# Ledger of designs, part 11: VH-VL binders against Rho GTPase-activating protein gacT (gacT)

Target 1, 189 residues: Rho GTPase-activating protein gacT (gacT), of Dictyostelium discoideum (Social amoeba) (q54nl0r163to351)
Amino acid sequence: VPLTQVPCRAGSNVPIIIEKLIDHIERTSLNSEGLFRIPGVDLTINQYIKLFDNGEDVDVSPIEPYTAAGLLKRFFRDLPVFVPQSINKRVVSLFIDEEGKKKPVDMEILSNLRVLVHQLPTVHFEVMQELTNLLGKLMSRSDQNKMTISNIAICLVPTLNCVPAIVTYSIQMHDFFYNEVFPQHHLYY
Short names: E, the ipSAE of ESMFold2; O, the ipSAE of OpenDDE; V2, 0.75 times the mean of E and O plus 0.25 times the DockQ between their complexes.

## First folded at step 1 (VH-VL)

Design u05 (framework fv_utomilumab)
Fold by ESMFold2-Fast, scan of step 1:
Structure u05 (fold): chain C 189 residues (1-189), chain A 122 residues (1-122), chain B 108 residues (1-108)
Amino acid sequence: as target 1 above (189 residues)
Amino acid sequence: EVQLVQSGAEVKKPGESLRISCKGSGYSFTSYWISWVRQMPGKGLEWMGKIDPSDSYTNYSPSFQGQVTISADKSISTAYLQWSSLKASDTAMYYCARSDLYYEGSYGMDVWGQGTLVTVSS
Amino acid sequence: SYELTQPPSVSVSPGQTASITCSGDKLGDKYAHWYQQKPGQSPVLVIYEDSKRPSGIPERFSGSNSGNTATLTISGTQAMDEADYYCQVYDSGYDHPVFGGGTKLTVL
């Protein structure tokens, strides 16, 4: 099921399953060693997926750290499209030249990446924002949980099926990509 | 099977340029960092810097930033360490070592080259 | 910058247990790795991820890491274990490895 068709709360663009799991993980699991790397219990993950699919009001509070992370990974893995191919291709072109070599990264490239991230559909953008915010908090506790930016990338990038730069720079420069405010002008005078 | 083979010993004069090499074989070269480690005679191991051969991204120790250049050619599975102008204080054994590209913190440096002795004297 | 401290030397009689320490701020929150270097040879990884042995490393080598101190323990120490030993961690803040100063183990 497409991400835009997953149930959200009234007035929200973030699916209930993502909202509940991110909140739970952030409150209980960020110090767990190898979070997202160490697998959870498949039987339990399958049971919770079924509960969410049936539209039940799911209590995630009893879910153990590795199983909660595994459930969140399974959700993203099963999405048909999280980042559209057209955006992925444009991101690759920012970082890779015509010979397949990586370009030096500067603020012009990162500003162009920000523009492409903002071209994601609204639901996808807000989900990326929430996910990378969680992952940034996980990374900030890497001395306790052992999940460096490299460990996070290897565990999550294949699951999200997107260009690594979208995720890694969103984590490392979260405020730049998601929290920078630009003035809006009234277009009709 | 899995090995890193370094270039032979070098004897140079101060001010000369030098490039030494580290060739990987028996594994996916682009799946591991290559680190360069210096050991001065009778001293300990000093990490100099590393390269990701898949995209040539480099990271240097502050002590070696601007002193050396690390590069790699993935088409021949070879990493390089280069000096533009050698000093007598560069006299040391230089090792290359690999570490997992994404799990470096967990697995350490599991394969090391045999070392390249560089002697800089007038 | 992150710093690891090791004793410069440790002496042990053959057959006795050698303990080599490595100290750093909140070191137990990181994975410690240990390398053995014999004269004229390259370093060899003997312990990784605090306590795990690579294939081919004898069971007499073990490791621990808690609080501010990681320890390499060699039980029933043999003459062939005489070497320099280095601890190493990955500093996530600087995105690079950090080595301790090394400990010379003498077996006499």
Scores: ipSAE 0.000, ipTM 0.467, lowest interface PAE 13.8, mean pLDDT 86

Design u06 (framework fv_utomilumab; at its last look DockQ between E and O 0.70; V2 from the best seeds 0.00; counts 0 for: pae E 9.6 > 2)
Fold by ESMFold2-Fast, scan of step 1:
Structure u06 (fold): chain C 189 residues (1-189), chain A 123 residues (1-123), chain B 108 residues (1-108)
Amino acid sequence: as target 1 above (189 residues)
Amino acid sequence: EVQLVQSGAEVKKPGESLRISCKGSGYSFTSYWISWVRQMPGKGLEWMGKIYPGDSDTNYSPSFQGQVTISADKSISTAYLQWSSLKASDTAMYYCATYEDFGSGYLYYFDYWGQGTLVTVSS
Amino acid sequence: SYELTQPPSVSVSPGQTASITCSGDKLGDYYAHWYQQKPGQSPVLVIYQDSKRPSGIPERFSGSNSGNTATLTISGTQAMDEADYYCQAWDESTYGVVFGGGTKLTVL
């Protein structure tokens, strides 16, 4: 199912399944070693997916940390698209030159990345914001959970089917990407 | 090596049911999407749909939604394409195809193809 | 719905450069991939991600993609290159793959 067709609460652009799982993980699971890396119980993940697909009011409170993280990963993996290919292609061009060499990263490149992140459809933008906010909190507890930015990238970026820089910079510079005034608005008022 | 092996040619009459298969080997069958592609005699390639065998999630081209069923059996690493009632216009070569590149799933190309299954529907 | 247009046929003499185009609205915003198909055989990926060659594909094959047009270029064309060529892109509106109608390359 397309992300824009997944049920949300009235007045919200974030799917109920994302909202419930992120809240649950944030409350109960951030100190769990290897969260998102260590697999959960596949049978339980399958059962919860069916409950959400049937439109049931799902109680996520009994879900064990690795299974909750696994359920969230399954949701993103099964999306037809999270980051449109056109945005992914433009992001690659910011960081890689025509000869395939990496460009030095400066504030102009990061500002252009911010513009591209803000071009995501509203639901996709707000889901990316909420996901990378959670992942930043997970990273901040890496002394306990062992989930450094590198470990988060290795286990999650393939599941999200997007250019790693979108996720890693959103995590590391969350306020810049999601809370500061958008500079390109002045071009189109 | 990644290999996709398809079932043999079929000759059927209009109104009959049919299921053809695509067996994957040499890779993690449940970790990559498998697509079905139709090629009518003397015509081009048409994408029909895809399945993720790990959870049997499917996505169909609008032209093929409701016309065919795509399924998979993890225990034997096999994907299926099925018709409940064949039409003469279903006469075609059918290919399965997959893409194996960890972390580049947004590219959507096919580097591995089955040998094809010829389906002929005639009275 | 999103459609990719290719010329039905292209003819070149041996040793000349063949150019096969694929046109779609803002195609340069997306990745174009190219497949070669010889009679009685499955398609073979010859170019992916606009310009990259899979292992085993000769250097004679190259690609580009800009604006509305992707181009497959075969330099020093050989008789063995005679085949049907298909471009392919991702259609964000249907969350699926779209192929061009195909181009028959003749080397005479």
Scores: ipSAE 0.611, ipTM 0.840, lowest interface PAE 1.8, mean pLDDT 89
Fold by OpenDDE, look of step 2:
Structure u06 (fold): chain C 189 residues (1-189), chain A 123 residues (1-123), chain B 108 residues (1-108)
Amino acid sequence: as target 1 above (189 residues)
Amino acid sequence: EVQLVQSGAEVKKPGESLRISCKGSGYSFTSYWISWVRQMPGKGLEWMGKIYPGDSDTNYSPSFQGQVTISADKSISTAYLQWSSLKASDTAMYYCATYEDFGSGYLYYFDYWGQGTLVTVSS
Amino acid sequence: SYELTQPPSVSVSPGQTASITCSGDKLGDYYAHWYQQKPGQSPVLVIYQDSKRPSGIPERFSGSNSGNTATLTISGTQAMDEADYYCQAWDESTYGVVFGGGTKLTVL
């Protein structure tokens, strides 16, 4: 099911399931070592997926940390597209020189990256914002949970199927990417 | 050096179960997806599915969904492809493949291949 | 399902330029990758990200992607280039990849 077809609460473009899981993880799981790296209980994940698929009002409060994280990952995995490939390709071009080598990252590149991130569809953009906000909180506790930016990237980039820079810089420079709003997104509110 | 070493050739009968393996070395095994690719005799490459050994997340081609099981044991850096009941039509060369791209993530291609495992299923 | 179409075969004389096409819906928006496979051997990546050449691949190999068609070009084709060639792209519907049907390149 496309992201835009997943039910949202009134006044929010973020799917209910994502909001619930993010809130739950934020409250209960940020100190869990290896969150998003350590797999949860597949059976439980599958059960919850079925509930969501059936349109049931799902209570995520009982879900243990790793299963909650796993469920969130599964959600993204099941999306047909989260980051459009057109955006991914353009992002790649920002970081690679004519010889195919990585360019030194500067504020110009990051500014361009920000522009591209803001070209995500509205729902996708807001989901990315919420997700990376969560991941930023997770990262801030890396001394305890061992989820450094690198570890987070290893876990989430493949799941989201996007250029790493989109996720990593969104996490590390969250205010830069999401506090400055582009007019294009406001036009749809 | 990145290496994928697959298990040896198999000769089986229809109805038998089989699991072949692909062992990775020379890279972070848990950090990259491993794909299985089928090539029937004289035919082209067919992507079967992939697994992320770090959390055992799997994706299958629709054609192979429910037909095979892909798994991994990260403790020994090994990925598996298994059948519960082989058919004659399963006769093929099977490759495991991965890529080592530390920067792109999304750019999925295969720069490292196993040597292939020939599976022959005949009565 | 996402499909990539290749010509079944291409023939060239030594020294001539061989072109192998790969067509698919929205392939212009995807990266195309190319593999060479010789009999009894595993596939070898020869082009990635439309036009990038891995280390060790001769410069005579090049790639492009325009519209919905990717093209593998082999300039100054040599006898050793005789092989099957497969294009490959990302399949967003499956979170996987798709291969073309393959092209047998014969060097006459």
Scores: ipSAE 0.017, ipTM 0.567, lowest interface PAE 6.8, mean pLDDT 89
Fold by ESMFold2, look of step 2:
Structure u06 (fold): chain C 189 residues (1-189), chain A 123 residues (1-123), chain B 108 residues (1-108)
Amino acid sequence: as target 1 above (189 residues)
Amino acid sequence: EVQLVQSGAEVKKPGESLRISCKGSGYSFTSYWISWVRQMPGKGLEWMGKIYPGDSDTNYSPSFQGQVTISADKSISTAYLQWSSLKASDTAMYYCATYEDFGSGYLYYFDYWGQGTLVTVSS
Amino acid sequence: SYELTQPPSVSVSPGQTASITCSGDKLGDYYAHWYQQKPGQSPVLVIYQDSKRPSGIPERFSGSNSGNTATLTISGTQAMDEADYYCQAWDESTYGVVFGGGTKLTVL
């Protein structure tokens, strides 16, 4: 199912399933060791997928941490597209020189990356914003949960199926990407 | 140095089971997708599916869903391709492949290929 | 159901330019990659990300991708370039890849 077709509450561009899972994980699971790395219970994940697919008002509060994280990963894995490949192509061009070698990262590259992130479709942009905000909170507790930026990238980037820089810099520089006002802010133009 | 080493050639009869292997070294095996690619005699390359060994997340090409099983044993850095009942039409070269820019999520091109495993299914 | 279509064969004389096409719906929205395969060998990446060459690939190999068509171009074609060539792109529906049917390049 395309992300734009997933049900949202009125006045929100974040799907209900994502909103509920992120809120639940944030409240209950940020200190869980290996969150997103350790698999959840597949039977439980399948049950909740069916409930959400039926359009039911699902109570996620009883879901244990690893299963909640697993369900969130399954949602992204099952999307046909989260980050359009046209955006992925343009992001790669920021980091690769004319010989195909990686360029040293500077603020010009990062500012151009921010522009490309803001060109995501509105629902995709807001989902990325909420997800990377949660992952930033997870990273800030890495002493307890062992989820450093490296471990988060290993677990999540393959599932999101996008250029790692889109996710990792959004986590590490969240304010720069999502809260700072800048001249080329084009999400709604 | 990234290296993918596949199990040796197999000669089988229709109806037999088979599991072939691909052992990865020189990188973090659990952190990158490994794909299987079929090449039938005189034919082109066909993507069969992939596995992420870190959580066993597996995706299949529609043509191969239900025809094979892809799995991995991360304790020995090995991915597997398995048939429960071989057919003569399974006679092919089978490659495992991955890419140097691991975890990119969009650079699904194959820098590194195993040497191939020839599977022959005949009476 | 995403499919990449290549001509089955292309023939050129030594020193001439060979062009191998790869057509797919919205292919320009994806990176196209190209592999060379000689008899009895594993495929070798010759072009990635539409137009980039890996280290060790001769400058006579180039690529482009626009609209529905990607093109591998070999200028100054040599006998050693005789091989099968496959295009490949990302397939959103499977979270994997799709290969073109392959093109046999003959250098006469």
Scores: ipSAE 0.007, ipTM 0.492, lowest interface PAE 9.6, mean pLDDT 84
ESMFold2 (binder alone), look of step 2: mean pLDDT 91; pTM 0.941

Design u07 (framework fv_utomilumab)
Fold by ESMFold2-Fast, scan of step 1:
Structure u07 (fold): chain C 189 residues (1-189), chain A 124 residues (1-124), chain B 108 residues (1-108)
Amino acid sequence: as target 1 above (189 residues)
Amino acid sequence: EVQLVQSGAEVKKPGESLRISCKGSGYSFTDYWISWVRQMPGKGLEWMGKIDPSDSYTNYSPSFQGQVTISADKSISTAYLQWSSLKASDTAMYYCARPLGYDYTSGEYYFDYWGQGTLVTVSS
Amino acid sequence: SYELTQPPSVSVSPGQTASITCSGDNIGSYSAHWYQQKPGQSPVLVIYEDSKRPSGIPERFSGSNSGNTATLTISGTQAMDEADYYCQVWDYSSDLVVFGGGTKLTVL
């Protein structure tokens, strides 16, 4: 199911399943060693998928940390498209020069990446914002949970089917990408 | 050290079922995908598909979708490739391989470790 | 679907430079990786991320990737380099691994 067709609360652009799982994980699970890396209980994940698919009002509070993370991973993995291919291609072009080689990363490239992130459809943008906010909090507790940026990227980039730079820079520079006001004179339609 | 150890050679008749295995050791099995690669006699490498052992999610090459099943048992650090009904055209060397790669730009995905291969021969 | 094209064979004399190409639309935007396979053996990674060598791979192996062509270069080619060579990319948008058809390098 396309992300825009997943049920949201009135006035929200974030699907209920994502909202519930992110809130639960943030409240209970951020100090869990290897979160998103250590597997959850597959039988339990399958059971909760069926409950959400049936349109039930699901109580996620009893879900153990690794299983909750596994359920969130399964949701993203099953999405047809999280980041449109056109945006992925444009992001790659920011980091590749005229000879086809990778450019050194500077603030000009990152500012242009920010423009492309803001071109995501509204639901996709807000989901990316919420997900990378959670992952940034997970990363900030890496002393306890052992989830460095590298560990987060290894277990999640393949699941999200997008250019890694979108996710990794969103995590590391979250305020820059999602909370700061753009200088309008540097933006083009 | 990291190793991928595959099951031994198989000789089968058309129509028979088969499951071959790939056991990982020396690393955290659930932290890495496992891919299966086919090489027909005298031919090149063909990527068949992959599995994430942490949740058993699979992704298949379109050429192999519905022809084989990839599975894993994380409790014994083993991935499997299976056929419900073998054909003579399934005669090939089958490799498992562990991808490694992380890149801030495009997403690197290359195979740093390979199993020794399992030769499957399908004939009378 | 995305595909990579390699010449089926390349021949060089010992000590000469071998050049093996891998062609694909805008392949320079992907990272190209290269594997060496000798008869009866598993593939061995010789170049990853366009131009990087794994520990233990001789410096005579180098790589480049720009535009529509990635190239594996073997300088001062030795008899031991005789093998099949495969290029590979990962198409992140489709989540598919793509191999080239392979090139048989003959050193005579």
Scores: ipSAE 0.014, ipTM 0.529, lowest interface PAE 7.5, mean pLDDT 86

Design u08 (framework fv_utomilumab)
Fold by ESMFold2-Fast, scan of step 1:
Structure u08 (fold): chain C 189 residues (1-189), chain A 118 residues (1-118), chain B 108 residues (1-108)
Amino acid sequence: as target 1 above (189 residues)
Amino acid sequence: EVQLVQSGAEVKKPGESLRISCKGSGYSFTSYYISWVRQMPGKGLEWMGKIYPSDSYTNYSPSFQGQVTISADKSISTAYLQWSSLKASDTAMYYCAREDWSYGMDVWGQGTLVTVSS
Amino acid sequence: SYELTQPPSVSVSPGQTASITCSGDDIGDKYAHWYQQKPGQSPVLVIYQDSERPSGIPERFSGSNSGNTATLTISGTQAMDEADYYCQAWDSGTAYYVFGGGTKLTVL
């Protein structure tokens, strides 16, 4: 099911399943070693997916950390598209030149990446914002949970089917990408 | 030649306001952050905050949040650091630097010495 | 708050290798940058992105960064290398830069 067809609360662009799971994980699970890396209980994940698919008002409070993370990960894996391929290709072009060599990363490239992130459809943008905010909090506790930026990227980038730079820079520079307003059309030159 | 030129030394009394400047030349001023760094006499470097001149986006260190204001005027390629009310503890050398978090602070101003005494 | 710890001083004889460490929790997951500051002068970037040298910085300067320790290495140390050295990293958890306390390199 496309992300735009997943149920949201009135006035919200974030699916209820994502909202509930992110909130639960933030409150209970950020110190769990290997969160998103260590598998949860597949049977339990399957059961909760069915409850959400049936439109039930799902109580996520009893879900243990690895299963909650596994459920969120499964949700993203099952999406037909999270980051459109057109945006992925344009992001690659920011970092790789016409001869296939990596460009030096500077603020002009990161500012252009910010523009591309803001070109995500509204629901996809707000979901990326919420997800990378959660992942930044997870990374900030890597001394306890062992989920460094590298471990997070390895576990989640393949699941999200997007260019790693979108996720890693969103995590590391979250305020820059999501918490400011800037003149979009002046950054296309 | 890429360079940052800072305003001259200042001698002030506690309670006075002050604004010091950092003018960039030889590069696209709007394409780089400008960071401000404090160095107390005989002490190490302390990052205060930064501004992206293209859109005036600012980040502040928690130690300096609410104590200073960072601003920029891109039409004259100049960044500013401002105090509304100076304290004796603000006595320090203040540097501006062009920066990118992934490439560090590659160009530094010559520094502005601020002395706050009665 | 995130902290970077450097030894306050390191002494070497001319021609010997100097090693300056910068310790911080999971600093290997961040880019480490290194600055040289001589008395009365502005800092100069000598290493960026853990191990890269800016144009004009001698080949005797090198860097590494893994786990909890970043290291600046100066081989064949010269008298002109005598200075204070600062490590720096961006802490994404707090969204600010952190400098180490600095290391005074003495070449005797």
Scores: ipSAE 0.000, ipTM 0.453, lowest interface PAE 16.6, mean pLDDT 86

Design u09 (framework fv_utomilumab)
Fold by ESMFold2-Fast, scan of step 1:
Structure u09 (fold): chain C 189 residues (1-189), chain A 119 residues (1-119), chain B 108 residues (1-108)
Amino acid sequence: as target 1 above (189 residues)
Amino acid sequence: EVQLVQSGAEVKKPGESLRISCKGSGYSFTSYWISWVRQMPGKGLEWMGKIDPSDSYTNYSPSFQGQVTISADKSISTAYLQWSSLKASDTAMYYCAKDIYGEFYFDYWGQGTLVTVSS
Amino acid sequence: SYELTQPPSVSVSPGQTASITCSGDKLGDKYAHWYQQKPGQSPVLVIYQDSERPSGIPERFSGSNSGNTATLTISGTQAMDEADYYCQTYDSSLYHVVFGGGTKLTVL
């Protein structure tokens, strides 16, 4: 199912499944070693997918950390498109020159990356904002959970099917990419 | 041979409903957004909103949110702009345009549909 | 609320260079695109992504964008270039397309 067709709460652009799982993970799971790398229980993941697909009001409270992360990861893996190919191609051209060499990264390139991130459709942009905010909190606890920026990128970039720079810079420079534009729309306490 | 072909001119009374169309051909219709742009007589271009025909996702300018409905039928490669109740201030030329996803410029435009609402 | 400002008119003699400006807050951090519209006709894309020219658009059309101002430049201006020109950008805060008010280019 396309991301824009997944059920959201009235007045929200973030799917209910993402909202519930991100909130749950933030409360219970950020100190779990290898979160998103260590697999959850497939049987449990399959059961929860069925509950969400049936439109049930799902209580995610009993879900264990690795299974909750695995469920969120499964959701993104099964999306037809999260970041459109046209945006991915333009992001590559920001970082790679015509000879195939990596360009030095400066604020001009990062400002252009920001523009491209903001060209995502509203639902995709807000989902990326919420996801990378969660991942930044996970990274901030890497001493406990072992999930450095590199480990996060290795585990999630293939699942999201997008250029790594979109995710890694969104995590590392979250305020620059998201909070300068929407100060009232995001920033959990 | 990309083409956007719009429906013909309309003359309506205030309070009437109307739906105008924009049919795409010569490209993958569901691979690109369709934007609608208004141009009032003697005035400039105003972006109204856009639709992704692959899933019918819409995004509207605040000035047009609730004033019009944008929809699409991908089975016939056609996008629509609809009013439930026309006003004299809706008198304008309406263009559809092929919106390059992630780039947000318009490489091809329809020929325009003139809508005249007389009081 | 993001706004692009263009001069309402620019006049040039045939063969001279026309410059049409488009101003917006930090516009150089965004892409500017330019459309030509002749009376009774649809707009035609003449410049995209600040300086790129679509196939079929003459080389005398060029663009630039830095700071707060984007500029469409038409060298060796011809009578056929007489038209309204609109700049356009994308408001990243609202995900909305924004057009300038348009500039009428008059060629003697």
Scores: ipSAE 0.000, ipTM 0.447, lowest interface PAE 17.2, mean pLDDT 85

Design u10 (framework fv_utomilumab)
Fold by ESMFold2-Fast, scan of step 1:
Structure u10 (fold): chain C 189 residues (1-189), chain A 121 residues (1-121), chain B 108 residues (1-108)
Amino acid sequence: as target 1 above (189 residues)
Amino acid sequence: EVQLVQSGAEVKKPGESLRISCKGSGYSFTSYWISWVRQMPGKGLEWMGKIYPGDSYTNYSPSFQGQVTISADKSISTAYLQWSSLKASDTAMYYCARMDEYGTLYAFDIWGQGTLVTVSS
Amino acid sequence: SYELTQPPSVSVSPGQTASITCSGDNIGSKSAHWYQQKPGQSPVLVIYDDSDRPSGIPERFSGSNSGNTATLTISGTQAMDEADYYCQVWDTYSDHVVFGGGTKLTVL
């Protein structure tokens, strides 16, 4: 199911399943070593997916950390498109020149990356914002949970099916990408 | 300074078990990956798998999945490569190497001296 | 599964430029690393992330990576550069490390 068709609360662009899992993980799981890397219980994940698919009002409170993270990963893995291929290709071209050579990263490239992130459809943009906000909090606790930016990227980039730079820079420079207002049409998605 | 020191050469018979070691020193052992690399006599480098000692997460090459076990004991800064039952085809030099995930994008910046394993009847 | 191809051997005269190639589908989008291995010794990292040199590696070693080919270039090649050279990438989606088959550099 496309991300835009997943049920949201009135007045929200973030799906209920994402909202509930992110809130639960943030409150209970940020100190868990290897969160998103260590697998949860597949049988339990499958059971909760069915409950959400049936439109049930799901209580996520009893879900243990690795299974909650695994459920969130499964949701993203099963999405047909999270980041459109047109945006992925354009992000690659920011970092790779016409001859296939990598460009030095500077503020011009990062500002252009910000423009492309803001070109995501509204639901996708707000979901990316919430997810990378959670992942930034996880990264800030890496002394306890061992989830460095690199470990987070290994676990999540394949799951999200997008160019790594979108995720890693969104995590590391979250305020720059999501909390700064700049004079582009991104406000009208 | 920063070093990986491996256990000494082994001579074994087919069917025997073996565990070889790789001890890190001079750096935060739990902050870097350790990979195992096989080199058969006169041949190239083959990546076997890696472990992150901080959380014991492992990932194996498909060719070595189920053939060996990679583990680590962070209390003594040591990674291990283990066979339950050796074959003559396991005769090779085995290297451990440190991978710098963020700094070099998974390059092997520090290598052990190698452990020669000979399996013959 | 992703594969890297290297020529099995390259020969140069002392003082000439040696070029060792590493071919892989869209390798230019990945970070290529290069290792030198002399007989009886462990490999040594000589280039990482396409073109960066570790501390202690001579300036005559350089690298490039674009399209389907990464290249290790050794300018003013010396007898001491005689060794096997291996390229390597990390595949983000499989989380697997891939080595090329190696190139024997002979300085004659």
Scores: ipSAE 0.000, ipTM 0.461, lowest interface PAE 14.9, mean pLDDT 87

